# VHH binders against Probable sulfurtransferase, part 3

Target 1, 337 residues: Probable sulfurtransferase, of Methanocaldococcus jannaschii (q57909)
Amino acid sequence: MVEINLRELKKYANPFFLTIRKDKILVNNKRMARLSRTKMDKIEEEFGIPVIYSKTYEYVSTKVGRFINKHKIIAPRDIVIVGLSGGKDSLLLLHLLEVYRRKYGIKLIAVTVDVNIGGIRPWKEDTEGVKLIKHHCEMLNVPHIILKNDLDVVELSEILTKHSKGMEFSPCFSCSVIKRHLLGKLAKEIAENENIPYEKVKLAYGHNLDDNSDTILANIFKGERLKFMRPLTRFKYNEVDYQSFKIPLEECIIIRPMLPILERDIIKALEECGIEYYKDKDMCPYSRDRGDSVRRRCHEILEKLEEEIPNIREMVVSSALKTVEYYSKNPYGEDNL

## First folded at step 13 (VHH)

Design q7 (from p2 with G98T)
Fold by ESMFold2, fold request of step 14:
Structure q7 (fold): chain B 337 residues (1-337), chain A 121 residues (1-121)
Amino acid sequence: as target 1 above (337 residues)
Amino acid sequence: EVQLVESGGGLVKPGGSLRLSCAASGITLDYYTAAWFRQAPGKEREFVSAITLTDKTYYADSVKGRFTISRDNAKNSLYLQMNSLRAEDTAVYYCAATPIYRESWTEYQYWGQGTLVTVSS
């Protein structure tokens, strides 16, 4: 494969608005890239690969770009770690962030966590899912690390459930603990070895609008405080106690650039761009469809409401955020509706 | 296919200089930590120098002040300038790359075939 010469590409387009793969170029913003069909044809001829224009990919790229700028999610020369499962969210996220290597000079590292789930290892290095992940990382020219953990997350969650006061912990909880532990440890190591502040090494998650709206509704139905996903979250050091040992969770910065993006638009963008991915149920026997019963039902409720009110998920998130912000600034109950 | 190809090895007298080169293809070295390792006959492969994601440089104590690692992103190449060479520097030198800084050779993902450096009178 011929690596694209950026100097030659600049003759035709602004590469700050192109996602560059060895096998194709995706258009993040046609106007800002200064592209026309004629220029796209010239790029295809000179570099021997297709230039794919998807209105959906452009839409999600533009919306994520505005979201990153509004919330200052990514700063120049950040090091960004992307957790890759081979699913739609993480793969689109990786593609959307690739352009920031040129735009902001970031370094991008893809990480897959090989988790033991009741003896099943969906992300074992020789699986078809990991081969797909490695292929995408090769095409995007992104370094890829596999972090292995042998602790069985099913057993770990059984330990937590046994020693809790009526709390049930699914294997997905301990899976998230293991992933957070390994990714956080990696981020700390990078910051130390590069001699940079820990804030410059960020863990990027592919959480989307469906995830956030489901979480809000689930908290409401559980009678819990509204806990919703934020664009950028600073986590303090913590530990999870599994009785005979503790799993440390290093302080870290987590970013969620795709929070404003609907799951259906993620899928449509990937398919229009010809980017193969695996569904969660194809990769993990404990997919989100088998998780928290309240969350699953909330997801179904919002799916049905979307048929009647297409922007309902955005409205749920917007209302919750506006309400929390308003009353946080007016804590004494003065009503200025 | 990823390839790292070393060159510039040879015979040199003590106190002399050599410059090793490593040309990369299939990966962009600027996106990786790039490093030099060496292996003398009968000894384990040992860390010599690395240049990291943010261009921070690391050197083994035995070469610090005498060797300089550098990277030319336009040529996708890694270099090791070796000055004030000593007999103890005699080894096969390997170019290597891995996503993040590591000192252990077992944690590097890509390797060259090596180039022999002999320091002898």
Scores: ipSAE 0.775, ipTM 0.905, lowest interface PAE 0.9, mean pLDDT 89
Fold by OpenDDE, fold request of step 14:
Structure q7 (fold): chain B 337 residues (1-337), chain A 121 residues (1-121)
Amino acid sequence: as target 1 above (337 residues)
Amino acid sequence: EVQLVESGGGLVKPGGSLRLSCAASGITLDYYTAAWFRQAPGKEREFVSAITLTDKTYYADSVKGRFTISRDNAKNSLYLQMNSLRAEDTAVYYCAATPIYRESWTEYQYWGQGTLVTVSS
């Protein structure tokens, strides 16, 4: 399979609104791409690959594009590192960001972290899951890096729990720490190698609307302060103390382009486009769908409520944002009435 | 399948010049760091030059000021202009690519078959 010649493709359509793979082209926006059925057929004939139109993919693409522009989370010539687990969220994110190679001249790199979860390694290089990930990176013509860590995140979280004042740390927390550690380190290395500001190297996470609303509700249920994710977050240098050693977390910028997107739309978009994704969550014993966690319960509650209130998750997020905004301006709860 | 194909090697006299080319297929070089390595008989493979994601260039001290690396995105090709060649430049020259810049040859993901450069009087 040969790379599609962009010069030739431009004769038929605007590539700024197409996701280009070696095996297929996905339409991000049919109108803006200047596509017709006739033009699609011509492209298929010329390049020998299908042009796929999905209403859901177009919807998601448009929404994400507006979100990126509104919050200015990607700038021209940025280097964007996608944390790629191969799951539905990260895989769709990778696809949606591909157009920005042309739109903004970004460099796109996919990075998979091989994490040790109690001796299970869902992202080991020889697994079928990683093979699938590699395939997608190849088809998208995106450089792919696999980073390995041998520390057991289950043991790490046990250490944290043991030395905490009544707080329990899940293996998921340590998993996140390991990922941030390795990705942050890589981002720093890239910034140094390229002699560019660290702000030009961004980590892209596939967090979605479900993730954000679940997080908000879970914290409420735990009696904790409201916590929610932002489109762009600047993280300062920090260290996580595991007693015998510390894990450094480098200063970095994390972007979350899919925060406004529902999980169901992510799944639907991938399915409509015929994109197979790695069910990495099935391989993790501590995934949301496995066990009786507060987070799982929150997800189920919101999922049920969505049947009656379709935008309930958006409302949860909106409420949190408005609350923080209000008290930022009114730290003592003063009313202007 | 990714292929890197080197060309332009040959016999030259000391003080002479050569231009090496590397044609890439299966990957877009502009999305990678591209580099030249060389290996003389009985010696370890050594870094010569690299051009990074943002077109930053690196050179080994032994070739700095004499060699120039460049990339043509339209042709998906990498070049090495070698001037003021010396006997010690005699080696097989390899084209390589990796997602991010590193000097260690073990860190490069893709390799060509190499082209022989012989500098002799």
Scores: ipSAE 0.893, ipTM 0.954, lowest interface PAE 0.5, mean pLDDT 94
Fold by OpenDDE, fold request of step 14:
Structure q7 (fold): chain B 337 residues (1-337), chain A 121 residues (1-121)
Amino acid sequence: as target 1 above (337 residues)
Amino acid sequence: EVQLVESGGGLVKPGGSLRLSCAASGITLDYYTAAWFRQAPGKEREFVSAITLTDKTYYADSVKGRFTISRDNAKNSLYLQMNSLRAEDTAVYYCAATPIYRESWTEYQYWGQGTLVTVSS
């Protein structure tokens, strides 16, 4: 498979609005790409690959693009590291960010973290999942790195739980710590190697609207402080204490370009585009569907409500954001009546 | 399939100059750190030079000031301009690529077959 010559492609369409793979071209925005049926046919003929139009992919692409612009979470010449689990979220994220190589001149790197989950290694290099991930990276012409860690996140979380004052840590927490540790370290290394500010190296996570709304609701159900994810978060250096050792977390910037996107739209977009994704959640015994009962229940509740109220997840997030905004300005509240 | 194909090697006199080329296919070099390594007979492969994601350049101390690495994105090619060549520069020169900069050859994902450079009077 030959890399598509952008100079030639530009004769037919604006590549700023196309996701370019070696095996297919996805249309991010048909109008903006200046595509017609005739032009699509010409592209297919010339390059020998299909041009795929998906209404859902276009919708998601447009929404993500607006979100990125609105929150300025990606800047020109950024180095963007995508945490690529191969699942639907991270895989779509990788695709959606591909256009920014042209739009903003970013460098895009996909990184898969091989995490030990109670002896299960869903992202072991010899797994079918990782093969699939590699395939997509190859097709997208995105550099791919696999980082490995042998620490069992189940054991790690047990340590945390044991030494906590009544707080239970799920294996998912330690999994996130390991990922953050390795990705953060890599980001720092890149920044140093390139002699650029750490702010120019961004970690991109595939968190979506479901994730955010589930999190919000879960915290409510637990009677805890509202927590929600932000489009861009700056993390300071920190350490996670596992008693016999500490895991350093380097300062980093995490961006979440798909934060406003529903999981259902993610799935639909991938399906419509014919993109196979790794069901990594099925391989993890602590996934949302199998692990945290509160999170799962919250997800189920919101899914049910979505049948009646299509934008219920947006409303949940909106409420949380507005609340924080209000009290940031009015710590004691205001009586408007 | 990723291919890196080196060219430009040959016999040169001490003090002479040579320009090596590496043509890449299957990957876009500007998305990677691209590097030159060399291996002399009976010696380990050693780092020569690299050009990173953002076109930052690195050089081994032994070649600093004499060699210049460059990348042509349009041609998807890597170059090594070698000036003031010395006998000790005699080696097979390899083009390599990796997602991020590393000095260790073991960290590079893609390799060419190499081109021989012989510096002899």
Scores: ipSAE 0.894, ipTM 0.955, lowest interface PAE 0.5, mean pLDDT 94
Fold by ESMFold2, fold request of step 14:
Structure q7 (fold): chain B 337 residues (1-337), chain A 121 residues (1-121)
Amino acid sequence: as target 1 above (337 residues)
Amino acid sequence: EVQLVESGGGLVKPGGSLRLSCAASGITLDYYTAAWFRQAPGKEREFVSAITLTDKTYYADSVKGRFTISRDNAKNSLYLQMNSLRAEDTAVYYCAATPIYRESWTEYQYWGQGTLVTVSS
């Protein structure tokens, strides 16, 4: 397999707009990369790998790029940790961030958390899912770490449920606690060992527009305050109390660069680019819960509405954001009497 | 296939100098923490020096002030300049890489086959 010399590649195209893999090059923006069919052919001939142009990958790449710039999600020379489960969201996120190694000089680290789910370990190192993850990291030239936890998240959530005031906790909650604990601990170690501020080490999550719109609608149906996922969130130190011990959650910065992207566009982009991904929902029975029953129902409702109104999810998020901004400026309103 | 290939080992007298090189292929060393380890006969592999993701350098106490680690991104290579060599520096020296800074050899993902350094009169 031919290693790509960036100085030679730069003769044909602007690599700030190319996702570079050992087995193929993906075009993030054809105009900005200065590509033509002739230049694509020359790259394929010189480096011996295909240059893949997908209109959907270009659309997603451009929209994420604008979103990152607007919300200042990534700064020059950040260290970015991407949690990889092998699913569609995290794999696309990794591909979209690869270009920022060149654009902003960032360092990327991919991390898979090997969790114990009722004795089942879907992300154990020698599973087919992890082999796929390692393959993608190798192709993207991204270092990969597996973090192991032996505590059974089913048992952990049972402890929380028994000691709550009627609140039930699915295994997914404790799974998220374990992941946040291990990723936050890793981010702190990196910041200390590199002698950089903690805000320069960021945890990247692959939450998408479906996730955000589902959350908003679910809070409406529960009568809760309108909450939505933020592009960048600063978390303070916290702990989760499991009675006989506590699990610390270190302070960290979480970023969500794919919030404006529809799930169907994620899938289409990966498939048009020939990027294989793992459907972990089929291997973990608890993934079917997706949090709670209200969120699952909201997902189904919005999915049906999309058949008639393709941009409905964007409108749900836009309406919530506009409403929050309006009332923060005009808490008492104006009468038109 | 990831390969780390050391070179530059040999016989040197006490007080002398030697420069080790490690050429990497299959990975980009600039994306990893890169390190040197050594193993003397009958002893466990021990940490010598590392250069991190942001080019911060670390040294074992026994080599501080005598050894200098460096990295050349254009050549995808790691170096160890060894000055004021002592008999106790005699060992097989290994080039290694891992995603983040570690001192335990068990946490390194990629290894070279090693190059022998002998310091004797």
Scores: ipSAE 0.792, ipTM 0.914, lowest interface PAE 0.8, mean pLDDT 89

Design q7 (from p2 with G98T)
Fold by OpenDDE, fold request of step 14:
Structure q7 (fold): chain B 337 residues (1-337), chain A 121 residues (1-121)
Amino acid sequence: as target 1 above (337 residues)
Amino acid sequence: EVQLVESGGGLVKPGGSLRLSCAASGITLDYYTAAWFRQAPGKEREFVSAITLTDKTYYADSVKGRFTISRDNAKNSLYLQMNSLRAEDTAVYYCAATPIYRESWTEYQYWGQGTLVTVSS
């Protein structure tokens, strides 16, 4: 498969609003791309690949684009590392960020972490899952790195649980620690190699609106401080103590471009575009056990409510944000009534 | 299929100059760190030069000041301008690419077939 010549493509459409793969072109914004049915047909004829228009993909693309601009989470010439698990979230994220190679001149790198989950290695290089990941990276012409760690996240979480004061740590927690550890280390290395500020190397996570709203509600139900994810978070150096050793977490910047996007729309976008992905359950035995039974229940509650109130998750997030804003301005909580 | 094809090798006199080219297909070199390695007869493959994601350049001490690496994104090509060539520069020169900069040849994902450079009086 030959790489699409951008110069030639520009004769028909604006590539800033197209996701370009070797096997197909996805339309991020039809109007902005200046596409018509006739033009799409011409592109298909000339390049020998289909041009795929999805209303959902366009919607998601537009929303993510606005979100990125609003919060300035991506800057020109950034190096963006996408944690790519092969799941729906990370895969869509990778596709959505592809256009920014042209828009902002970013360097995009996909990184898969081969994590040991109780002896299972879902992201081992020779697995079908990783083959699919590699295929997508190839089609998108995105560099792909596999990072390996042999520490068993099940055992790690057992250690944490054993030494905690009544807290239970799921394997998913340690999995996240391992991923953060390896990705952070890589980001630091890249910054050093490129002699650029660490702020120019960003880790992109596929957290979505469901994730955020679930988290918020779960904390409320636990009587804990409200916690929500931010579009851009700067993490300081930290260590996770596993008693016999500590795992260092390097300073890094994490961006979450899909925070405003519903999981349902993510799935629909990928399906409409004919992008194959692995379901979380197929990759990780603990994927559905989001580490907290309360969180899972919250997800189910919100999912059910969405049937009646389509924007319920947005409202949950909005409530949290407005609360923080209000008390930041009114520290004494004075009410008129 | 990813292909890196080197060219420009040949026989040159000491003190002479040569320009190597590497044409890439299947990948965009601008998205990778691209590098030149060389292997002399009976010796291990050694790092010569690299140009990184942000066009930062690295050189082996032995070639610093004499060789210049560059990349042409429009042509999807990598170049190595070699000046003031010495007998010890005689080797097969390889073009390589990797997502992240490394000096070790084992860390590079893509390789060319190499082009022979012979420096002899």
Scores: ipSAE 0.890, ipTM 0.954, lowest interface PAE 0.5, mean pLDDT 93
Fold by ESMFold2, fold request of step 14:
Structure q7 (fold): chain B 337 residues (1-337), chain A 121 residues (1-121)
Amino acid sequence: as target 1 above (337 residues)
Amino acid sequence: EVQLVESGGGLVKPGGSLRLSCAASGITLDYYTAAWFRQAPGKEREFVSAITLTDKTYYADSVKGRFTISRDNAKNSLYLQMNSLRAEDTAVYYCAATPIYRESWTEYQYWGQGTLVTVSS
């Protein structure tokens, strides 16, 4: 594979609007990259790789870029850790953030957590899923780390379920606890070893619009507090009590740059760009055998509603945000708008 | 295909100086922690120096004040300026890279083939 010489590439296009892989270049914004057919041809000839223009990838890239800017999700010189499972969300997120190495001078690190799920390790080094992850990291020139944990998340969630007042905890809950524990420790270690403020090391998650709208609706159906995912959240130190021991969750900053993006647009962008990914059902066998959940039912409900109300998921999220803002300004019952 | 290629080794008298170079291809060194390790005959590979993601530098106690690590992003190259050389600095010197700062050689992902430095009268 031919390495991309950035100085030579700048002769033809603005690389702030190109996602650069060793095997192809993806166009984040054709106009802002100053691309023409002639310039695309010259890039392909000089570097020996295709330049791929996907309207969907451009749409997603532009929307994420506006979202990052609006919410100040990423600051110059941040170190950003991306959790990679090999699924569609995390892989698209990695591609969308690659360009920020040039735009904002960020450092980008991909991390895969090798989790024990009932004795099965879908992210064990040398699995087909991890080989795919390593391939994408190599093509994007992104450093990759595998973090291993031996605690069985099925057993952990059984402990939580046994000691709850009627709440069931899926293995996915303890899987998320382990991942946040390991990623939070890594972020703290990086900040210390780089001698930079802890706020400059951010954990990037690939949560999307479907995830956020599903979460809001699920909380409503469960009678829980109305919660939603935020573009940037500082999480305070916490612990999860597994009776015989506690798992600490370090204070960290989590960012969600893809929050305004529909799942179907993620899939379409990856496929139009020829980016292979693994489906969650093929990677985690225990999730394939789980019964229906409130969140999964909400996903199905919103899918059907989209047939009649195409922007319903955006409206669900927008309504939640407007409600929080309205009542925070009117704690005494006065109307304001 | 990632390659790290060291050069600049040789024979030098005690008190002398050498500059080691490491040319990288297949990765961008600026995206990694880059480091020098060394291995003397019959000894374990030991940490010498590293330059991190934000250009923070680390040195083993035995080389502090005598060795200087640097990186040239335009040439995708890592350097080690070795001054005031001693006989105990005799070793094969290795260029290495890994995502984040580590001192254990077992945690480095990419390695060069090494360049021999001999310090003797």
Scores: ipSAE 0.794, ipTM 0.914, lowest interface PAE 0.9, mean pLDDT 89

